# Ledger of designs, part 13: VHH binders against Transcription termination factor MTEF1, chloroplastic (MTERF1)

Target 1, 262 residues: Transcription termination factor MTEF1, chloroplastic (MTERF1), of Arabidopsis thaliana (Mouse-ear cress) (q84x53)
Amino acid sequence: AGETSDTGILFREKLIYLQDLNVDPHKALRVNPSLRSAPISSVVSVETLLSSTGLSRPAVGRILDMFPDLLTSDPESEILPVLRFLSNEISISEQDIPKSISRCPRLLISSVDYQLRPALTFLKTLGFVGRDTITSRNTVLLVSNVERTLIPKIEYLEEGLGFTREEVAKMVVRSPALLTYSVDNNLVPKVEFFIEEMRGDVKELKRFPQYFSFSLERKIKPRHRLLKEHGILMPLSEMLKVSDGQFNHWLLELRLRSAERR
Short names: E, the ipSAE of ESMFold2; O, the ipSAE of OpenDDE; V2, 0.75 times the mean of E and O plus 0.25 times the DockQ between their complexes.

## First folded at step 5 (VHH)

Design s1 (from d3 with F99W; framework vhh_8dlx_2; at its last look DockQ between E and O 0.42; V2 from the best seeds 0.00; counts 0 for: pae E 15.3 > 2, framework grips, grease 24.9 > 24.2)
Fold by ESMFold2, look of step 8:
Structure s1 (fold): chain B 262 residues (1-262), chain A 121 residues (1-121)
Amino acid sequence: as target 1 above (262 residues)
Amino acid sequence: EVQLVESGGGVVQPGRSLRLSCAASGFTFDDYAMHWVRQAPGKGLEWIGNIYYSGSTFYNPSLKSLVTISRDDSTNTLYLQMNSLRAEDTAIYYCARDWEGYSDYEWMDVWGKGTLVTVSS
């Protein structure tokens, strides 16, 4: 007739259902104890809602295994509001919603009222509006806490680089990935190397914020050393945006020029 | 635009070795730590290990002696070498890009579609 207590055949059916989705049932129960008492119909309703967005069954399984708390979420009160927020307030097309979710599954466990909308409101004050609005590609910014994460990164860019709030806002709108980098493990070491070793002009970082997307050890330092060895001054964008093939072409030209001076 | 494509899966006999590849495009591969993850039929995701920009690797302790992760930044390719394969290693194998997010905890933001490895006689 109805759902029975969490022991026995109905509980085993729930475990088999999770296994069919490639969700580890014992890890899911450990992370989300409420799953023991949840009816299988509730678990199925979560999968059904996620599948209705266009997510494949393997993708739904990965998300549920990553965030087992979703297995006991009420689709109507906890998940659907997130989907409506993405569709109506961010205006992400139905075709792009599954990409946004796959790119950032944490959206699904984030409060619209306490996390997503406050983040959106703050990002709008930086200039994420109009043609620069949040898209399915950068919805990850919406799961970043304004006070604990977004503001400290902006303040570092202001204080560490000496830029105005308006200048920093323009930089992050142009390069939203700046708001995803660790201050201590990415921004600080790269700024220190740029100023102290490359003796760079800080205003160049404003013009080329993509500098922070490149590996310090694998690309920035090696290319800087080669240019320094040959006495070459090069704009940061030319130094870093060119492919390894183009950079090696320039290195070959330098070697040939040096050999001709024998 | 950002894409990860796994290859090299297939049917392989127990006791043999297999090398999987992951071709990366649409981002600066050199700047990211990369992960391998697998999912056996009916089971959850199991982290295999990762490789950082420096080439430093970290492995799931249960798999450490059986797998080797490497990367070739000149071809934007991530590799997983698996040795002494057993039926238990039958799974879909995914590569994933590492990302620092909401709480600055490491987790994976871009996934490939996976490549199936079946270990059977």
Scores: ipSAE 0.000, ipTM 0.187, lowest interface PAE 15.3, mean pLDDT 82
Fold by ESMFold2-Fast, scan of step 5:
Structure s1 (fold): chain B 262 residues (1-262), chain A 121 residues (1-121)
Amino acid sequence: as target 1 above (262 residues)
Amino acid sequence: EVQLVESGGGVVQPGRSLRLSCAASGFTFDDYAMHWVRQAPGKGLEWIGNIYYSGSTFYNPSLKSLVTISRDDSTNTLYLQMNSLRAEDTAIYYCARDWEGYSDYEWMDVWGKGTLVTVSS
């Protein structure tokens, strides 16, 4: 009945602090039970380090709400190594560190030695070097497990398209988002449609790997059906990268020319 | 070609509700997080909120009780529901793509042209 202790007061202060950051205390305690006994100075230290990078207070709060395990992380041994890795090994500028973290908060819960550095090393073998090096826009690739996630996607493209590792590597360097797409939900349906319905030459996919960034149902299928109906063939880039208005105008012009000559 | 087109703006009376739509094309919509951002006349950009590809939402704390962001991945459409509109909500409203799912407006890579909302009688 009733609780009057410094421990009870400190716990209430912790809840108020979390609410002020817009971190859901119920979710945070469920995901990270150690938060119940962790000193508030631990949570403050994490916020202080993240804020020192240039992250806004709301952005820090959203990151901590997404990954409550960070609330009890040791800043020096668990968070600072990630920040130093981004700065020293990837050479992301100080002003772009907040952008990198905001785009991919999972970086902060990823091991430098067991995840980030192995992924960087692997990506470098694919050609993410020099002008194509990893930037603040592509740090998401670093949080994907090499053996369980990245290699299977590359092997699918090798086996599904009949490409060499070198050819697939060139595709992913040109379209890094390929490594973020689901094999079963994105790559397989688009490859099958291209081969079976479009009867496309797979060599075109290595020339235009951005094919996989377009909606199968809203863009690829409708535009292919229109072209097929009018007996027109065109490169994927011309088919897909123009607006609906431009595509319709071009289609009408080509259909007119097709009707006048064979 | 990646394209975002906002719609649903116009003149609305104070106290009314309004729903904005953003039609996405040229990319796999359900693989991306999406943002809403607004710009009032003579002011800077104000981030409203975002929605992850998973459906989880984050809002600007000053606006959280007044807005709801949702998405329909079957139609590649992003929505912004606004309630209890006031004169200070007069702004151009933009949708924007953030391909990694969590971010403030500084991290967006593709923007629509915007739709004007004017709260007036």
Scores: ipSAE 0.000, ipTM 0.113, lowest interface PAE 18.6, mean pLDDT 81
Fold by OpenDDE, look of step 8:
Structure s1 (fold): chain B 262 residues (1-262), chain A 121 residues (1-121)
Amino acid sequence: as target 1 above (262 residues)
Amino acid sequence: EVQLVESGGGVVQPGRSLRLSCAASGFTFDDYAMHWVRQAPGKGLEWIGNIYYSGSTFYNPSLKSLVTISRDDSTNTLYLQMNSLRAEDTAIYYCARDWEGYSDYEWMDVWGKGTLVTVSS
């Protein structure tokens, strides 16, 4: 009778602790059944490690609520390797680690051996080496599925645009965000517009892969329409790199010059 | 740098309305689905709803009547309109980018820092 009462008390304390961290205990127990038998010390140890990175307690709570399996993870064998990977293999600074984790908590539940490192290896084959190594800005690529997410984009660029592997590699290194864009929602529509409406040369896209980082509806189409109305042709880089104000100013200047020549 | 920044939070009285904003930068906003999530004190994360590229919206059934999500792709801004606010709506509100188009937290790859909304008489 005494042991059962003690177990109940300890369990309650654990629930209270989770609530204090803003972790839904019911969700946590549902998602992570092992949490029921885990001592509170397990939770505390995980919190301690995450906090040691510089994460605020609210941020830690958010992450743990998001991924309840972390509550019973072994800090040394499951969490620390991820942190070390970020630090040692990706060369993320200690100051940027908590930012990276907060931005992309999925890093913490990703296997170094089966996800992060393989992704890195793949990215290296695309030219993400040396000065072009993956940085804190592109850590999302490390949690991307190589086969389902990254490769299809590469394939589209090769098959859809007719670029060689080497050309594609150069493109993605110059514009890593290209690997985060939806093929169907971003790349395809923009390519279609460029080829069909702008009557552009696809070779320009390999020279200016940043084309895909600009909004089709907000920037590319409107600016093209304006240029077309004035019979002006200009490279994509010149068209898109300037601010709206600069673009408008430039357009006005061109109009004035044209009027002066008449 | 990919970034989301929430704004519009503050102290409001019960029954009032509030509109939150989420400013996106560093990525092509118009090709991503976006989510609103909140966390009340002492509680877990609660999904509010999302809006897709097409403009289609999905809401938590518990909150559907009280919230509207919209987006302005011309300004890279996500909005959350909340009406008839209650004390229970007190929370930190987060916007998040959807990686794969799922409503599961694991697919929200970029989060804002959040904005605090306090509903108090």
Scores: ipSAE 0.022, ipTM 0.511, lowest interface PAE 3.4, mean pLDDT 89
ESMFold2 (binder alone), look of step 8: mean pLDDT 83; pTM 0.841

Design s12 (from s2 with W107F; framework vhh_8dlx_2)
Fold by ESMFold2-Fast, scan of step 5:
Structure s12 (fold): chain B 262 residues (1-262), chain A 121 residues (1-121)
Amino acid sequence: as target 1 above (262 residues)
Amino acid sequence: EVQLVESGGGVVQPGRSLRLSCAASGFTFDDYAMHWVRQAPGKGLEWIGYISYSGSTFYNPSLKSLVTISRDDSTNTLYLQMNSLRAEDTAIYYCARDWEGYSDYEFMDVWGKGTLVTVSS
């Protein structure tokens, strides 16, 4: 058992190596105490594997500083399986692997067997297949827990909107960001506003799932209030897709035309 | 493609001001809280602050008087305004998206490539 702290020259060499990677050694040791007794070869092995993917040294340092547990990870059993999964099961090109990891470092601390593959399998049942398959562009979907995170969101949309799972799945494939939104902070308030204040037809949400991608306080509520004040009916997509400047200019033009017709 | 691209870095004299930009694409920007984080040579990541989807800002107390975070949801752009720059502000600056759109600072799920700021005389 190697639970004792490094001493003397070997420990100093480890600190210098971490600092050269732009990793805060003090923070890393606090977060990952096993680093104290780990040989420097452990850190070197992890850095070497990550650099071999095409990640720059600063990018490697950023990842290791963010997740210090990686510094004592076994490259063969804990890191390499993730890289192989991205290459072989997602079919991400060699050039895109560093991009995928840099954009979503949590991939590296996610278990292939207990997180990434179950998530991929679940997403495939929703319709992320063929032309809609998971790519380097949406690997963020793979790091969400199926049971704790993904299923509850889908169930809320089924129960809240009265949709079948097939209908919800189509919404999610068309707007994958739906799977990243909080039920309590995003989905619930937006559904309640749409049904109670906007008196909306829920079928429109099935056709325009991007509704959930717009700010409730900064965009949905203000634009609805303006339309209601002027007695204007508008499709949800037309209401929300234009810029604030375009929307305000359009309302000004309508007000001017209404005044001229008196 | 979900991505963030920082710009505006470069060499700047001590005492000057600098504004960094972060262009977001591939997701609906105005539904996410956004973070600024920096990494100085020889040091780990240092959190600068974040801005909620509604525009509320929260800063690292050590940096609160020196920085301002803002956003322009009409152009999907996040900004970091830095004033009274010092040599110790030399770092790679990253913008990052908050996890699940409404999570606390504790996790960031999408990062930019970073932009280098060098403060030297």
Scores: ipSAE 0.011, ipTM 0.445, lowest interface PAE 9.6, mean pLDDT 83

Design s13 (from s2 with Y105W W107Y; framework vhh_8dlx_2)
Fold by ESMFold2-Fast, scan of step 5:
Order: C-alpha cells, then structure tokens, then sequence
Structure s13 (fold): chain B 262 residues (1-262), chain A 121 residues (1-121)
C-alpha cells in the first residue's frame, strides 16, 4: 500500500521502458543492480543524449542492452566526454559519430582519461599522425588496453621476429588491423608456418605486414602448397593479395613459362 | 572504412526460409571469426552463433537445428540461413566481428546496424 505501491508502479514502468527499447530487464538488473533504484528520468536522459548524435532508437537499445551500466551513467560526466573526444581529439565529423559508436559501442564505456587518450597517445608514438591519423575507420584501436593488449603485440614483433621498434611501428601503420590480431591464435601460428614451412625471410613480413590479415588454413597454407608442388617462388604480396581465380590463373601462367624455359 | 552491413531482412510468412547477408569492408574479413546476434521486441540480445576464420561453426543450442551460418571469403560476406521461421524469430538481426585483443570471447568490437525480420502470421 501507499509508498510501496507507488514504488512498485515506478519500477514496473521502468521495466516496460526497457522492454520498449529492446533491453532485457532481467539481464540489465543482474549486471547493473543500481538500476533498481535509479529514476526512469536518468535512463531517458541517456537515451536522449545517444539519440541526439543521430543513432536510431534500435541502435541505442542495442548499445544499452550490451552495456547495462550505461543505463545509470551520468550523460554529462560519463558519455558526453567520449563524444567530445571523438569530435575534438580524433576529429571525427558530426555525421560519422553515430557510425563510429554503432560500429564500436565499447567506445561509450571506455574512460577518456584512462583508456581512450592513453591509447591515442601511444598510437601516435607508433606513427598514427598526419595522413595516417586515427579516423572513424580504426577507432577500434582506441578501446585496446595499451599495457595488456597493444604493448605485448609490439613486443612480440620486436623480440620474436627480431625487428626494431621503428620497423614494427611502420608495419602497424601500414596494417593497423595487425594490432587487433591475437598473438597466440593468429600471429604465432602464421609466423611459425612462414619460417618453418615456407622457409620465408622475416624481413618480407616488414614489407608486407598484411600477411597476418590472411587466413592460415583457407589461404596461406593452400596457396603455399600449390606453389611448392609446382616449384614456383613468388613474393607474399603476389601470392596473397589476389582472388582465388586470379591466383589459379597466375599459377597456370607461371607453370607455362617455366615449362617453356625448360 | 571498417564496417558491416546486413541485408536480406523483411516480412516473411511462418514456415518459410530466409537468408541474411552481412557485407564486410575495411578489414581482411577471412581472418576474423564472425557472429550473428538478434534482438527480439522486448528482449535483450540473443546470440545465434558464430563461424571461425577457418569455417568452424558453433551455435546457440536452442537454435542449432533451425539456422546455418556460412561465409564466402572471396566476397567478404557472412550468411545466416534460417529455416522454418516462427513468429518468435521476429527480431533485428546483427552481424558482429569477434574481438581479438583482451582474450575475452564475450566481446565483439565491430557491429552492423542490423536488419529487421518480421514473421507474420
């Protein structure tokens, strides 16, 4: 009765609001218990700010369901600084802000002071400046922890492959996706195959860091086996950059030329 | 431009099949595991399944007999084949790129905008 009844009604209205946004209320309450006591006006203010960037209502709901802690975030002190960082320090255009957030929602739960700006500063030391500066296309690099994620990858390339910091920096600027690849699941197996099976010169990886962007099982291994079977040697870029059809055509032409010279 | 664009959604009748596509650009598609996730009205995100960069698939057990995930690396396209559609399959369907950074499988670093599937009766 009385206050209990009114409190229950307000809580249920909050649940209805979340369901209307396609946010799972049970998951949201489990992940963010403070949501139980938060006024609905606070949740609405978060939605309003995100919508003001140009995000569609379904996109906002998806983001809030993914990160329920945002439902009780203070828009001015916790969300707006991220939006301002993207527009002022990364210089992402107003029209591309919603695309950047939609593509990488983790930006919104990343601290500007403790994550985004330190990552940007670190990336700038690697050469992400001027024409190679961070844009809406590679903001995913900003949500990677410098100490836990970025530095270990740089160190693997320096120490594991015998590259200098300057050489690694040039590789990463030429192929930014390299910083998103797992050392244990991507980099190590591809390096081992390149050295052990392909008998490759590691300096070629500095010239073509995109090597790490190709599937080991679906592209690298099959194409290497075909080249080895026919006694053909070619640069990594020629081997990997072309479609399967173009590779098969090129392999046929190389076999033909080899037969003519023999 | 790193992006994922879903297509193929629309209104379908119960019992019919539908194939959704996800076009990837701005990164080397064939080196990432990819996910399909959906969000039904009034519900949160429901994981459908994923396909590894090598083609291995893993599905939500509740949906395994009804869906198939595949990829065409030559066209940088991810597919979701859905069979025997029911009203409860009405949702916005998203494709997402697996995040390789923190060794945390639960997080995805790039998402599409989604495509709406409405199963009418």
Amino acid sequence: as target 1 above (262 residues)
Amino acid sequence: EVQLVESGGGVVQPGRSLRLSCAASGFTFDDYAMHWVRQAPGKGLEWIGYISYSGSTFYNPSLKSLVTISRDDSTNTLYLQMNSLRAEDTAIYYCARDWEGYSDWEYMDVWGKGTLVTVSS
Scores: ipSAE 0.000, ipTM 0.387, lowest interface PAE 11.6, mean pLDDT 83

Design s2 (from d3b with N50Y; framework vhh_8dlx_2)
Fold by ESMFold2-Fast, scan of step 5:
Structure s2 (fold): chain B 262 residues (1-262), chain A 121 residues (1-121)
Amino acid sequence: as target 1 above (262 residues)
Amino acid sequence: EVQLVESGGGVVQPGRSLRLSCAASGFTFDDYAMHWVRQAPGKGLEWIGYISYSGSTFYNPSLKSLVTISRDDSTNTLYLQMNSLRAEDTAIYYCARDWEGYSDYEWMDVWGKGTLVTVSS
């Protein structure tokens, strides 16, 4: 007897199921051809496991649309190990598992043994331990390749800016998002602007690594231009942490004080 | 609802050109820089480049001669023009909105769902 995972009716039912989840069936079938022959029970099993974590149906649909290979994944051998890693090795509370996944769906397609655990081990060497350990808010760091992604960023800060490994480690523990920023797209343009246009001391970047979290075009450049125009110098944290309205009010107040002193 | 939708992917022969589009909705498109990122099967994310809200571009040096990023703010659309496509350009291509302020753990805050490009003869 021959085997078949579906008939024309079952295939139609599968398409309707995917559409109801807001998963693009044509994209899903193109990315994951195995989906064509997979029984609908397999797809339902994946949705059931993800929903059991507390994820809403729309959230599950968005994840499956983003990573269609999950639709034919074995829940027990491919997905559950990730969920257990988050609960047991990271110690994320059951209530925060859905938030962790929603913030970083790539966790679900990442190998525990070849990606997540090696990344965690590397991050621990940088100081992500104890009170600064990896939590539900920074699991995105676990999906970055250590050799090709994380180490080059550390090396850029060490070699490019003249910082020690200990100084860089302190920066990234203080601002973990720093490890998510592109060297070429984010770090390099912001460093070049800071040194060349702002005439900044790179030591200030160690004191305020959150500098890299601000938009170069929308916030850093416009605020620097205003300060330069008025001959005002201030710490990066004072320049960047406040709202546009607060910055303008503060700038006006400083100008009034400067004019009175003259 | 803040949303990015990529389109234009498909099967392309080596040496050909392809233009991808990204339609933005639910936010003021011309207030944001935009990125293109790709992921080949079994590999990590590879950043392609970005375009500022004013139209200035910055590219991955490995891809600079092969790609052009542009935008049309009147139609809320981001574009990626790819030339001289190779088998290694086979990947899912994502557009993403640039991160615009203090944020815990994100340098791009909104991602599209991706569009598949397969380069084969």
Scores: ipSAE 0.000, ipTM 0.093, lowest interface PAE 17.9, mean pLDDT 82

Design s25 (from s2 with D98E; framework vhh_8dlx_2; at its last look DockQ between E and O 0.02; V2 from the best seeds 0.00; counts 0 for: pae E 15.6 > 2, grease 24.9 > 24.2, placed apart)
Fold by ESMFold2-Fast, scan of step 5:
Formats: sequence, C-alpha cells, structure tokens
Structure s25 (fold): chain B 262 residues (1-262), chain A 121 residues (1-121)
Amino acid sequence: as target 1 above (262 residues)
Amino acid sequence: EVQLVESGGGVVQPGRSLRLSCAASGFTFDDYAMHWVRQAPGKGLEWIGYISYSGSTFYNPSLKSLVTISRDDSTNTLYLQMNSLRAEDTAIYYCAREWEGYSDYEWMDVWGKGTLVTVSS
C-alpha cells in the first residue's frame, strides 16, 4: 500500500509535468505505453536537452505532443546524436539548430545511422555537394527513406520520362522540392498535362524542373489555356515565373499591341 | 529560405470574431495545401482545417461552423476567420505547409512560430 501510494504520486506528478508542457497526457500514454513506467527524470532530461538548444517552451511542448515516443528517449544515445549530426555533418550553426528542429521535428525521431546519414550519403551521390550541399533549408530531404521514397521518385523521372540518372540528378539538385512531391498526385498529372495538352518537348522539363513546383489547376492549366486561346507560344519559365497580375497585364498588353497594329 | 509567419492574435472578448493571417515566403505558395493547427494550454495539438492549392477546404468537424479558411495567392497569405469566440478557443495558432498526406499534422513539413489568441471576459 505504501509503495503503491508512492508510485501513484509519481505518476500524478508526471501527468502534471506533461500538462505544464502543453502535452496531452492521455494521448501521450496511448501512443507511448512505455511512458507509464518511465521515471519522470527521463521526461525532464529530454525537455532540458531540447530547451538547451534554444527551443522555446511552447515549441518543446509542440514537438513532444506530436512525437510522444521522444518522452522516453535516451537523450545521450537518441537525441544528442541528431543534434551533433546537424552541427558537425550538415554544419548548421548552433543559433539555427532550434529553427531547423522546429521546422522539421521528424529529425529528432530519425536514426542518424539508419536514416539521416544514409539519406545524406544518397543525396551526395545525386550532387548535393559543395555549393549545392544540404543546408538548414533542405533538412526535410534527410527524413525521407532512400529505398521506399527517394529511389522510386528518381526511377520515375529516369524510366517514365526517358532521362539518364545524370540528367535526373541535375534536375533534383536544381529543384530539390521534386524529392518531396508525390509521384501519383503531383509528378504524373503534371507530366501528362505537359505532354498531352501542352504538346511540350519533354527535354524542356530537364531545363526547367521548377515546372513541378507550380500548381497544375491554379497556374499551369489556366495560363496554358489563355496562351492557347490567343495563339501564343512561350517557354515554361516565361509562362510560370510571373505573378497572376503580371501575367494578366502582359496578356492585356499583347492584345492592345495587336489592336494598335490594325 | 521557406518561412511562415502568423499574425493577428491578441486578447479578445467572448462572442467576438477574429481573423488571423499567415504570410508565406521562399516557396511557390499557390502549389501547396495549407493547414491551421492550434495548441491550447494543457491540451496538445488540435487540427483546425486545411485549404488545398485549388481552394477546396476541409475542417475539423468539431470546429466546422466556427471557422473559415481562405487564401490570397496574389499576396501569398493564408487566413483563418474565427467567429463566436469562446474561452476554450484560447490557444497558440499555427499555420503549416502540407507535406505528403492530407489533414495530418504529422505530415506537415514547414510550420510558423505561432500567434497567441486569448479569449477573456
């Protein structure tokens, strides 16, 4: 009864600590059953390490609520290696570490040895080296599985479009967002529209891989239809780089110039 | 550098309306679905809703009648309109860019810093 009472008090203190961090304790316990038996000192040590990087209290709470498995992680063997990887292998400044983590919390639950370093090594083979190296802006690429996620996208661009790996690597380095896009929901519909409706030369996609970063329904389709309606042909970059206001203004100017010539 | 910056939070009286803004920079805003998420004291993250890059919206059923999400792609700005504010709407409000997936904050790849809304009588 005495030991049960002490255990109950410690459990209650743990729930209060989580609530103070704005973490839902019931969700955390459901997702991470190990939290029930973990000492409160484990939770405190994780929060202390994350706060020491410069993360605000609300940011720490948001991350821990999002990934409750972190609450029972060993700081020295599971979290600190990620922070060291970002500082030493990616060369992110200490000031920018909290921003990188806050922007991409999945970094903290990603194994350095089995996820982050293999992804970095793979990305380096594609040409993410020197001036094009992975920075704090592109850490999202490091949390994608090489075999399950990254390679299938490379293979689609190679085999689906008839590109060499060297050509695909150049495209991806120039437009890293390509590796974050869904093949079925983004790449395929945009390729099909480009080939079937725009009657585009697929080699233009190698020269302007940023094509895939534009909305199919809100930008690509409407602008193509307007240009087709007026009998105007232009490169993808000219078509897509400008704001809607600029595009509409230029289209109006073209109509006015046609009227003036008559 | 991809950034999201929320604004428009503050102290408001119960029953009033409030519009939050989220300014996007460093990416092609009109290519992404955008989300609103909030975190109330002691309660964890609660997803509010999203707007697709084509303008289609989907809301948390618990909040659907109280909120409207909209976007202005000409100014790279996302909006959250909140009506009939209650004390329980007190929270830090975040905008986030969708990663692969739909309406799951675990799949969001870029988050703003948040803006605090306090509903007090």
Scores: ipSAE 0.025, ipTM 0.537, lowest interface PAE 7.6, mean pLDDT 83
Fold by ESMFold2, look of step 6:
Structure s25 (fold): chain B 262 residues (1-262), chain A 121 residues (1-121)
Amino acid sequence: as target 1 above (262 residues)
Amino acid sequence: EVQLVESGGGVVQPGRSLRLSCAASGFTFDDYAMHWVRQAPGKGLEWIGYISYSGSTFYNPSLKSLVTISRDDSTNTLYLQMNSLRAEDTAIYYCAREWEGYSDYEWMDVWGKGTLVTVSS
């Protein structure tokens, strides 16, 4: 019944409730106009379900502020199916459910039937099965659209790296974070720099996909320039996995060895 | 299932050497950098060092002269050689696989259960 949800006193109580959760009420009403007519009991039931997963109240408030449409969601028909999908179809443990949600809150606003399950089905065709199945650490892959996001990234890796589809599939199963990188803003510039400027062997990227996790401007380019200036050849893992202090120490050691008199 | 199993721990006398092993299964071992980490009783974790997939080793500077890390990719085994053991080397020793995520602060994603080394007279 909607006749109690817009009464001045009851509406003020709803705003105070949102403020207590650290949800911006102006933003929430703008993004989700249906919130105006929703009973406060419906809004409270959403917090109750989310809290029951083990999320702290501040975490629940943050999620609801990020996705105000959740405030008018039916917990039984719209949120619980996501939680059941995570526990039953992904087999994420009770203790890891809140971690999965915290890492990827978008799961809660994703359709199981039209987004999560189709993504899971596609990921299984790449080899995310058995010991390599989706875990609480990489559920972000489930909120990526198969046709608009996942497939284009795989196709770019095939063309940019020169690997077969089967090789790229094995690579992304071993290193699922590869499917989270932007093609235009991460993969393209880093592949181009590796091949064209570093003159690298693409097999090295297969062995060290963490290359794509390092900043091109702050780490990859500066360290490559220093190595090139000193005529030093170094594998990517040695070049990129150490602190700036350790990298500079190794450069000094290598300079001293190359300059030693015999 | 991805697994790391340490072995070779036990009670040893001060001044002796000890080699620990870490058997890896369920993943392509030679594609990963591997770490050794230890935890003395009542202390936090102490990083010992790592070996890259190409065989290059890097050590905690305070331990560099005391330890050697090696790998045998044909047997999927990581080794830690420790020399001139002291009482302060008493700890649980863990092997760990390099993390491939986005965070530089989480260097390791798979850990062994650990093997206890006790150095006592």
Scores: ipSAE 0.000, ipTM 0.164, lowest interface PAE 15.6, mean pLDDT 83
Fold by OpenDDE, look of step 6:
Structure s25 (fold): chain B 262 residues (1-262), chain A 121 residues (1-121)
Amino acid sequence: as target 1 above (262 residues)
Amino acid sequence: EVQLVESGGGVVQPGRSLRLSCAASGFTFDDYAMHWVRQAPGKGLEWIGYISYSGSTFYNPSLKSLVTISRDDSTNTLYLQMNSLRAEDTAIYYCAREWEGYSDYEWMDVWGKGTLVTVSS
């Protein structure tokens, strides 16, 4: 009777600790059943390591809530290697480590050997080296599957747009976000619209890969329609980089100029 | 069909507030943690924050703007309240469903099409 009571008390303490970290204990126990038998010290050790990077306690809580498996992870063998990888192989500064983790918590649950390093190796082949190396801002690329995610995007850019490997490499280095866009849901529709409706030159996409970062439905299409209605041609960069207000202003100015020429 | 649809984006002046909505359909909304992510032009994805299925919220500490995420399970709607907006907050904002199982997706398996927020004077 005493042992069962003690176990219950300890379990409750663990739950309270999780709650204090703002970790949903129900989710945590559901996702990580091993947590039920794990001592609080296991959780504390993980928290301590994460906090040592400069992460705030709320951030730590968020990460642990997102990935409950970390609650029972071995800090030395499972978490520290990731941190070392970011520091030593990616050369992320100590100050940027917590930023990187906060921005892309999935880094912590990714295998260095099977995911992060291979991704890095592949990215280096694309030109992510030197001044164009991976930074805290684009570490999401490190957690992207090379074969299933990155390569297909590269291939689409090559085949779909007719660009060379070198051209595509330059594009993605200039705009790493390209590698985060869905081929089917983002790249293809935007390319189709650009070519078919806008009758654009694909070379312009090479020069302005940021085209793909803009909403097709809320920005590209509406602005194009307006321009088309007024018989106005505008480079993509000019069309898309400006605010709605500026765009409208420009449109009005152009219309006025056209009227004056008549 | 499982889908997310963001709304509420537009042009706002610096210092103003904006509330985005994400309408979920095709799945049991209250069973999932939901995330907000944004992407500025020419920039990478940036995680904003998330709300668990139980309503717990956490935010990216790197954010300079104040954000609040909330959810209404009765209407299957996710919200992002943004205050004191800056030019740097200009981005397409996406809501995404957290995936806890194995998938070809990373950790968010359903994404909206996004809504554009432009902060400009």
Scores: ipSAE 0.018, ipTM 0.266, lowest interface PAE 6.3, mean pLDDT 87
ESMFold2 (binder alone), look of step 6: mean pLDDT 83; pTM 0.836

